# VHH binders against Geranylgeranyl transferase type-1 subunit beta (CDC43): the designs that were tried, part 34

Target 1, 376 residues: Geranylgeranyl transferase type-1 subunit beta (CDC43), of Saccharomyces cerevisiae (p18898)
Amino acid sequence: MCQATNGPSRVVTKKHRKFFERHLQLLPSSHQGHDVNRMAIIFYSISGLSIFDVNVSAKYGDHLGWMRKHYIKTVLDDTENTVISGFVGSLVMNIPHATTINLPNTLFALLSMIMLRDYEYFETILDKRSLARFVSKCQRPDRGSFVSCLDYKTNCGSSVDSDDLRFCYIAVAILYICGCRSKEDFDEYIDTEKLLGYIMSQQCYNGAFGAHNEPHSGYTSCALSTLALLSSLEKLSDKFKEDTITWLLHRQVSSHGCMKFESELNASYDQSDDGGFQGRENKFADTCYAFWCLNSLHLLTKDWKMLCQTELVTNYLLDRTQKTLTGGFSKNDEEDADLYHSCLGSAALALIEGKFNGELCIPQEIFNDFSKRCCF

## First folded at step 6 (VHH)

Design w23 (framework vhh_7n9e_1)
Fold by ESMFold2-Fast, scan of step 6:
Structure w23 (fold): chain B 376 residues (1-376), chain A 122 residues (1-122)
Amino acid sequence: as target 1 above (376 residues)
Amino acid sequence: DVQLVESGGGLVQAGGSLRLSCAASGFTFSSYRMYWGRQAPGKGREWVSGISGSGGRTYYASSVKGRFTISRDNAKNTLYLQMNNLKPEDTALYYCATETSDKYFLEDFDYWGQGTQVTVSS
């Protein structure tokens, strides 16, 4: 954004603001629908507006206050009558003798309330201990990974549910928001050593983290953000960090090659993707992978801006995936703008400017304000 | 419900050719990027080729570039991989896959088929 100092701005700021506002305005008129992703819509919309300098707490605080109504506190039918809490995606999904609380909706709601500066809620209403107990119940006791929700019959994490690095990130981010900072804080609720063991087991031979032994920049960002929140990035070997940095730099599609290895062309180069980042080897560049790759590089090395081609990724985002008529960003130049890519493309640009906190996926100024109030 | 069914694999001699097909259903095929991946016994997954929804853009792994050609027939909801000058190192189970453009990161990225076995004899 700030890099365009000569001539008119290349960023269509007013159109982007209207794009995000449109998504928020549609929610109050929807009564019953198949869209259970309302918390995600709120999160990405508020985050996008905040990135483009809208004072979201002043403009949308009162309008979106209904988020508090999605907070559920319940007693499990177990031997200890455990009290848990969290957020549901829809109030109509209140099934007797079951829980509809899940990790993704809980994280999106908490981050949205932080961006809206709902500090009264965090300081007086949110039962952080019962929410942390919900996260505790989602941890698998054998391998230390996390599932998104509880099985209604056992009130524990289901053995058949997905438990990859995405859910490890969400669980740790929620606990961090609840006040966990030291290993001792996290150990009160989860088996931190087993979680670290699981994360380390997802390392790939040539660097990066993934699933099914395949390096993936999205899973890499989740793993590195989790380790950062656990103050455990130093537990990674120097070799693995160097291999991961090298792998991430090679994800940038460029006719000029990787900055670390001079001007050799990337093996997967496609001129239409020039400057963009791919999530995996031999796949097309994608708007969201600009964020996932740049966040990962930022967490691994202070010199990341010198090692990658930030001007080229900026040009990819602004010239290829930015939609100047509608506002927003698309996944690629063949698709329409969508909320997810609009938010993460904007976040990637903000990260380059030093204005975004990738570990919690919120603007840096909001993170700083939250940190002061929660006594980091 | 996305369904992908691969066919066309088999045994072939080094230097030979095979054409793989993937029949797709349960989604608007022409709106989605399609990929071919492979996995050899004891090895990790490797993406070998990708094609845009329109068919106007393609990607290839260095290991297959110049030998493999990806294509699609949007009217028939079918993806193809033409494999020429096959090498013993191309022996693997080959998978057809797609990714959704409208999913959030926290949802599954890819839908995979069951795969079709390709064996290249020396």
Scores: ipSAE 0.607, ipTM 0.835, lowest interface PAE 1.9, mean pLDDT 84

Design w24 (framework vhh_7n9e_1)
Fold by ESMFold2-Fast, scan of step 6:
Structure w24 (fold): chain B 376 residues (1-376), chain A 122 residues (1-122)
Amino acid sequence: as target 1 above (376 residues)
Amino acid sequence: DVQLVESGGGLVQAGGSLRLSCAASGFTFSSYRMYWGRQAPGKGREWVSGISGSGGRTYYASSVKGRFTISRDNAKNTLYLQMNNLKPEDTALYYCATEYSSGYWLESFDYWGQGTQVTVSS
């Protein structure tokens, strides 16, 4: 058969830069739907620009002023008068006496500040201890997982709010950014052993992590990244790691796959999905699952590039979901480019090149610069 | 609000057929991929079929490929699953679903219906 090969650059870099730049330019005047998070727009846009070699600190440093205004520090009406802080999604939705701080907005803001190299604000104005106390309050005392925000009446996480591996990742990433490295550091703010117990309870019988006993590559990436930040990947059994690697390799839809355990071709093969990764069994391939699956493989084995078809996923991203006219990447070949898939598709390509840190979801050079400062 | 309502389940003999329907409302149906999943007694959740927004692409689990056919009518905001040559192991609660982006991190599987019970007797 015809083996796919990577030629000279097929990446429309200039168009991708313009795609991400348009999202930043529209940010102050955008009247997007109620589910659109402005902090997420900044994060995905500057991450995408940074992946394509734009000096985002020099070019977009003026966006820092807007982000800084979303930092809120408040005193809870509890017995200890606990001081917490974090980031809100919108200044327009200022509800008196309600805590609008949440974990996703806080992480996006912190990662964006790191990418923009706003270290003066990060080191002098940002109250890392009050940020960590906010995270502490979001932990469920019964199962060790995390909720996104606090109930304004109880100033604690509501037992009925959703909690899953995504929020475990976000919570630990925030604490890591605040300087937590050792178990002792994390234990100052959270019940680390209870969190580890929760994560381990989300292991699926035949490998991978998921919600409701369903293996899912996105939740797997969140769990593995959380364990990596906690220096606890070694707590996974060898069998579970091997089963998870095998499961992740079978997520790649490929007529040329290196692993053909069930048949000569993937049983769920679709020509339009060739080379792409599915997030779950029996689902279509998706641009973002290339990132979630490759990050998971990277965290589990040093030889991951030899085990999966990196050439085929590169071809899937560049030939099927890259939009050569508008720039950006779509979820699949039938849809228009969107910010989330544009960033994660770009991140997947950068991860293959060794230029991306999947644990914090930022460019590797940015992570290296941050690491030199945070450990002092 | 997104609403998904399944119908068409029931009791059928092995080798028989059933056609499930899912009525969708509250979103632009033709712009979303749709899925059929099932949960059998004593088993975890299993996704059995998917269909693209246009209906031009379909996906099947190996356990149902060749026996089940997914289709959609975008004018009626309705998803279908034609089930032929049913086996006792197809006994499950069947539900339709659409995938939703989390808006900030992972795409999540946020919207699914109440389900319709399919029981296949020997």
Scores: ipSAE 0.565, ipTM 0.819, lowest interface PAE 2.4, mean pLDDT 84

Design w25 (framework vhh_7n9e_1)
Fold by ESMFold2-Fast, scan of step 6:
Structure w25 (fold): chain B 376 residues (1-376), chain A 123 residues (1-123)
Amino acid sequence: as target 1 above (376 residues)
Amino acid sequence: DVQLVESGGGLVQAGGSLRLSCAASGFTFSSYRMYWGRQAPGKGREWVSGISGSGGRTYYASSVKGRFTISRDNAKNTLYLQMNNLKPEDTALYYCATEYSGSDYFLEGFDYWGQGTQVTVSS
């Protein structure tokens, strides 16, 4: 069966809904190996359905209640018997002197609960203070960055684990969801000044954020979202903000040079990438970088829709990476649709419409409802 | 496991040419985008060229466009970089790389890099 795009939109909404629903229905009920990514699958699928106006709380709340089974609360074998909690990727028994709790699965679970409006569990059963203590333990005391999980021998963040801007974002997002708003709230659990110092140290000389002074739009989005949640975007210099905006605008591939800022980077044009965003200089455009770049621009300037070519990125997403037969969005026009790019491509379109909250990576209506229930 | 092995570097005079090769194993080579990056002493990493899985699409940094040509042989699992009209500014360690796109975090995953092959361009 083939369905044409008709009406005021070229978006194949019905097929996108079926694409995300299929991923929920194909989740295995009994095999532990798939549990490592299960929270991510739930998050991207529920987010995609919510972007396309499915009432996910009514339709999937009860059926996805097993998600609560991934919540673990445990006592560390430290001097103070610290109680921590979080979410695991797999359903495992408590291991003495170890924990399987990690930051990414915890954030995916919390965001999914918010989208499903599982507020009774969130407000009464979930121990937010023990979640925040887990995040606290993940902070590296030397740099202020965060690792994904705890070393079972020390019950602290490992010096050899990855601690880049992704984990800073995840940690701060979890604390924000737990109720932290002011600097004083965050300081109860983490060294906020040391974290800010780390984030600022990841600025690249000519704009953007990245690792090893390599500008990267994904790391830029993580850093800017983190600063937004910390109410600290104003700590960025005007020059750095202007340089970063200019860098982000040059990530949009265009054959016409119709951007306000033009550069020799247009020499990297490829027709298949026309209108799309690249994550880094001299790399191919990618569906997910439309989201990371547009979110970053949105956080830096109120004029972002006037500065970038929103019609061109919309055409790239709908004509090049949207899959009209299967639903979903692919990374690029040569590949099949996948859940990650389907969610973030949909999120990019929703951002342009003013319907998506990029800082927590959830629909704006859901963020507004969450804010009313948990902050007022 | 993804394994990338670069070769073909060396010392060359300005205006000369070199052809770099990258032997890939441990993944379905034709399904992955491939890249050449470089790092000069005291400088950050720079991506200079990329090629799609099919070989139908290519990208070049403005600094190398018109002088370098990326290509691939999917039957041999090999990536190439033909470097013409080399300049002293092209002196760097050149790396072959491929991307991992994962859902494990809120960001596209990790680049897999080779050990690199040194290119030195004398004046």
Scores: ipSAE 0.585, ipTM 0.830, lowest interface PAE 2.0, mean pLDDT 84

Design w26 (framework vhh_7n9e_1)
Fold by ESMFold2-Fast, scan of step 6:
Structure w26 (fold): chain B 376 residues (1-376), chain A 123 residues (1-123)
Amino acid sequence: as target 1 above (376 residues)
Amino acid sequence: DVQLVESGGGLVQAGGSLRLSCAASGFTFSSYRMYWGRQAPGKGREWVSGISGSGGRTYYASSVKGRFTISRDNAKNTLYLQMNNLKPEDTALYYCATEYTSGRYLLDEFDYWGQGTQVTVSS
């Protein structure tokens, strides 16, 4: 129950490094397969290594060549012969008259290139305007939301794709990486007012953001990060911000003996979840929701570390979901470590230490270098 | 391909009982937490109960605690919800779900839901 403050680190850093390195080393050299997860694997692995102080640009710069080859620039079959670009997950899936460019692979590639410090390519070779035009085409004109890819028949966002807050975040993050900062910058490519209207329409009556009027900490993090990148967090009402902070604080599972933690809002207490965060009401705690909840709190209030129990979530991550034998973090204490939860669990710990930029989901030092070297 | 098939819903009088079943396939059932959720007319989605992979831990929403019991049979890949002392407010489409991580998005946890089974509680 007591923790020594000056003891050796409880974080198994060397094993976490080996966990992430294994994922990079086991990537297949063949491009004949339909494995579209490779870009995500690179992102999560490089992010995790960078969080644990590995010089990823020195050790894994070879992956830049592979990522650069997945940059596709194409001309749409429209009246203006619009030029778009972005990243594909697999070269084999590049089918004539259909684009396999999509928002998630494009963001993963761009963030990975930033972490690998590929600034020369970023500043001189990437056609940022054609990247931004691809993002523009993914915006739904009626709602202002975004879909992940284009329909080959209409050269517009696919009507069957999800257009939730995840894709709003991805779209805005790509535009921000391409140099958009002011409303005027974003307005060159997207309808910023319609996007803001869509985001505000996804507010839940009891605080937080979600899909289908269900409050969700992951969607809340996406919405708040999007608003932060648009310099528009101040457009949220004080009441909604207060309600959202309260909702997020009640996602932390706690057994510790304040009367409020025995309340109906904490009736879901489970010893194995102590200190962890729920993604949604009435669900078990989960490693990734530590990141989504703490990032959301960080964006809403400067006092977030005084309001939540950071020591308890640290203990949840290190004692319950950290895998001391294999390295990595699992979703929960019953499952094996996986790359997604290993990356986001590590990011949550880094965020508590002030070493992580939650808005772009990269280490703070990497964000600072990007800001200095890319036109700032 | 994850497949979840719910059954056991129907019309019941207030104070009555129903037992829902969910047949799961396409994944290692015993390794995943399972949930029962519901969507009532005019309301958002609500998660009402969860169970750990081993079955050793359970969770209940305050609205159903003491009335509903979640259980699983890992040998049969089947999830159950025993509903007692049903109220008109329990009227909803009930669906079983599990969470899956695809690795394709930054927020990439997906719920896999079945088609649902309708529960209607008359006053």
Scores: ipSAE 0.661, ipTM 0.862, lowest interface PAE 1.7, mean pLDDT 85

Design y05 (from s0 with S52T G53R; framework vhh_7n9e_1)
Fold by ESMFold2-Fast, scan of step 6:
Structure y05 (fold): chain B 376 residues (1-376), chain A 121 residues (1-121)
Amino acid sequence: as target 1 above (376 residues)
Amino acid sequence: DVQLVESGGGLVQAGGSLRLSCAASGFTFSSYRMYWGRQAPGKGREWVSGITRSGGRTYYASSVKGRFTISRDNAKNTLYLQMNNLKPEDTALYYCATEYSDFYLEELDYWGQGTQVTVSS
């Protein structure tokens, strides 16, 4: 019945911590419903707690044992007897001569281990070369994009499997975590030029990246993060960068305009969504698109905070989608809080404060600690 | 098992009207925001209208505002688009859609098969 804030902030920090903690506590006791998405649940929960200054390595180190059990190293039935490794979503899917290793579970597991500071395992037991070979096998040889997993009969990516900018990001992020920095490093495992060609082919005419020639802020964030990790943002033309910045600024729903070229009213304004970001033109604002749009702007221009209305998006998140009674953030003001939007809404606020690394989607302090151990 | 089935398209003269329907099944329709999108030959996908769970709020692209009206009947699991004062540039395949969260990264759409709208002079 009352809105509580802890400290001088409108952010209900203690309620948010309890929200994320509930999800981690549910995982050990429940043996139904969460198996398919368990790595994602761990990642978003640990990330959310880390954003709110919880010492997750001290509290939740027990999850490391569970995650380590999902690391699989296997030999493919191919001409070269290729050794690959990665993380699986379910231990019960251990089928002879098949692998259930996939890119999303592998990335979530690696990022979770980094946040939990499992550096001993990461540096001594984890076979980074075999992880990188798994990523290599997921690359489409014709177009340079990536699929999430291998076809068990061919031990290659299926031509029918979904391949889009999300999987390009995941693949490059895994390689980056494994130590790839220069083009020469990446070229050892993937065809970097074909990947760049694919990413550039997903540019939309009026700026931004997307699928089916539709600009989309999520795909834009994936593409820009991928290019940043490849040290290749400079390969984007100045015109495309400016068009993309302009497109992203137009995604903020505002009665007062957030763009340097707008007068007092934004043509896309919806009063109910004031301050929030749309993922796509002519859609409602959404909590997660605050993160995807702000990360994209951050990667394109150092002055992004001067160009967008950070106070308005903060007000949208805290007044519209923050759940002050239960903790967490919802997708929009009609829905209950969920883990994905709670993490990304928190991440958007952390990014505004300079406390979040959008390229790897982890807190900045965690990224800095990881970086100094791997001698960037 | 999400299914979206559009109907009501056809050939109409400029200035005419059409009413599109979308029958939804396989999910709790009343718990989701719904959208109408379109794609014309040689153009990318365009979102034209959206409606909240209750129907209390709607959104329209500037190209259709004042001419199109989105509505929903939660008891019948049906979404509608009333199209008035149709123009040749409204010629497109019209899709009914809803959004879901992808735990891997992003929100994605469930799209129907579409219904063709052709506006002639």
Scores: ipSAE 0.685, ipTM 0.873, lowest interface PAE 1.5, mean pLDDT 84

Design z01 (from q7, 17 letters changed; framework vhh_8fcz_2)
Fold by ESMFold2-Fast, scan of step 6:
Structure z01 (fold): chain B 376 residues (1-376), chain A 121 residues (1-121)
Amino acid sequence: as target 1 above (376 residues)
Amino acid sequence: QVQLVESGGGLVQPGGSLRLSCAASGFTFSSYRMYWVRQPPGKGLEWVSGISGSGGRTTYADSVKGRFTIIRDNDKKMVYLQMTSLKTEDTAVYYCATEYSDFYLEELDYEGQGTQVTVSS
């Protein structure tokens, strides 16, 4: 995957494959379990295997049957009898006249089907218009942000549900997968101008995106990916882009002096975090923030590899959070490997190698193949 | 169910000291990093201090370095923030936080309204 020098790879590829395979084996494709996170587990496991060059379509196509069963199409109890569809986490929670469809499970299912190359089902059976109408209903009319699911009684997003930049990203990613490309395409289903207004309102005064004027690299990645999918990155001011690049470069913990030739050391520097990225100022480095920060930098500047210390983050991931005995990557050097950090740590390494598409969070080869099958 | 309960705030004069406490439950406390984060009235969140699961590593914002000390007691499932040489700009609601791992984005999780610290003369 990645070589810091011209020597042998330090990536324990075979053990990483076994780590991801174990997670799929704990979830038999025929099992009718009540694990509400199963869709996410399938997504991260298949993504991780694909990153390590496993032909997931050939080996794990049996999971498609289970995922297909979680596709629900229903009629809302509203004035127009709106037909919506999407994916549920558990079939047991399919309550008559109550929508259990949610944005995260829908995105994970769609991305998993794309990685498993279930194009016939995707092109012929999935009702993309009803998927897009579900996304439409999740948009808050006043703020333009998105909630994860619908309130049963109003068939609209609840005002008390979380509506941060994560759900803006998920909503736009689903619409993009459904074929939306131009502003006109998106405007058929959502208020694109209100969404853009919301995203811009989440800009922090000194760069980056986040809630409560607090810069956060995860929210920054979600906002930038959303803008990329909307072909709207150019709407960001040059000053904001430069401030955001500078902020992101300072998230890397380094003992080597500068993140770039004029930058100072991170104030939260700790030798155990050397090379890693923090998600927020004054916090410890974390495996997943390597992905969120590098994806954000990649979206903002073509020169990102020259500006940040890619060798140092590679060394952080391979020497500190990679688990050479069990496979996988941990959040930090004090914890065991887990699926989320294993996938995103692997994705960060793949992004450095030019083998990962950060905007849809899937391998680049998979994205290229998917793109060839669409009208554009 | 993760629960964090902050206490120890109050009114104090500039130059004074306070000790904040956080009682944690619902997770394997010693395996998780703990943080103190504050929000001044009408302003954004500021991450003030962090401590590793073992207590072997700490981090501090430059604004509090040398004045604040974070401590944890894994047996009692408590984290503390010892604040000294308090300034009027330290006035904020202080929250105890840990990192919540979900499948979309790693988030910080904290409970309730925190504990109010007011530094006034």
Scores: ipSAE 0.551, ipTM 0.813, lowest interface PAE 2.2, mean pLDDT 84

Design z03 (from z01 with Y100T Y104L L105S L108F; framework vhh_8fcz_2)
Fold by ESMFold2-Fast, scan of step 6:
Structure z03 (fold): chain B 376 residues (1-376), chain A 121 residues (1-121)
Amino acid sequence: as target 1 above (376 residues)
Amino acid sequence: QVQLVESGGGLVQPGGSLRLSCAASGFTFSSYRMYWVRQPPGKGLEWVSGISGSGGRTTYADSVKGRFTIIRDNDKKMVYLQMTSLKTEDTAVYYCATETSDFLSEEFDYEGQGTQVTVSS
């Protein structure tokens, strides 16, 4: 059975809409010529507005044209004259034998265009094959992981660049958006077996996924979302799934521990974090880790709403990190609202209501519409 | 541009005390949570202690509760780890760390160069 909320909505919807709208309306002026990640700003703002049922395609269609200008298609200086494409974070001049295309900006742009309903671009203009070839080039041939961009001299992933589970998720999400569904689809562009081997190697002994042999809920969400998009969650052992569920439930801060399994006092309890989720053991609760933990639980078990304390995390988000005067959500009760936490806090609440697709980090209605229109 | 410089490590006998220091620059220090992370020889990373931006809240690993104290000075942009009743199991490289604001698009938690703590008789 699903758990119902007993109180009236305490969400300050109008203020949240204004918070996200301010960031979009200031982009043409306040961020012009400044070094900022504009694709991330657009994604978080459009996502937040879409979660709160704003018709973003009608209101912000001018930002669609701006995003299209960041699409770059180029030929690599290699033996095959490989054609790649993707999105850049800023409008910068292409330098011969270099690329400014990167995985995070490409994913943010694609998801934003999906939320803005730019299906004409996806179906007629976007070169999905060249985009998939860019993702292919970002895969490490030795370990199967992904880097965010290509090395200038080699036109391959740099050995010194970060290649963690975040980039595995982003790479697979881009390929999924490009139409990959089956193992055979993914195998056209990447070494799926090596990628799966890398993901499995990032399993921690007592459950969860992480870096440096340490469990982390953000990396766990990235790994599980990647496996879900690859239709490969069943490759995880039952023991690892059970251990991971147990680890994730223990990330929720409560004076009574995990109330569905434990009635004893939680030794790690912090009253200021009551109901929130930790990203890691021994760290503070954070708005975004509510999303990463709940998404992970959702992917691992159909009973997740019965196992976690959804009312407590709702209260944490609405009473401690929601900013009722300005709108938006902060990281914690000591900080101001920011776009990232406002987006993911809103997404966590939407996920609890069954209105959010955690695997692609977009509203469920938008995912359903996109799925009907996606052509190979 | 974010820089974290740890100091204060060294050799100490079991039961001894040591204070680690971390000097931060390149970001709005008072707006960021700060952490101490350690890596014992041949083992993974362990997040040992954390402190909120205001300094009003702290967290500790069970292995160090009651023995270690984290403090910060926002005016000086410093975070400290006061270690008492040191055990041989506390032998590790200790890193000062802060959290990124955006997990997906920004570089992960910044860790400094580290400082070696060796607890031996």
Scores: ipSAE 0.499, ipTM 0.788, lowest interface PAE 2.5, mean pLDDT 84

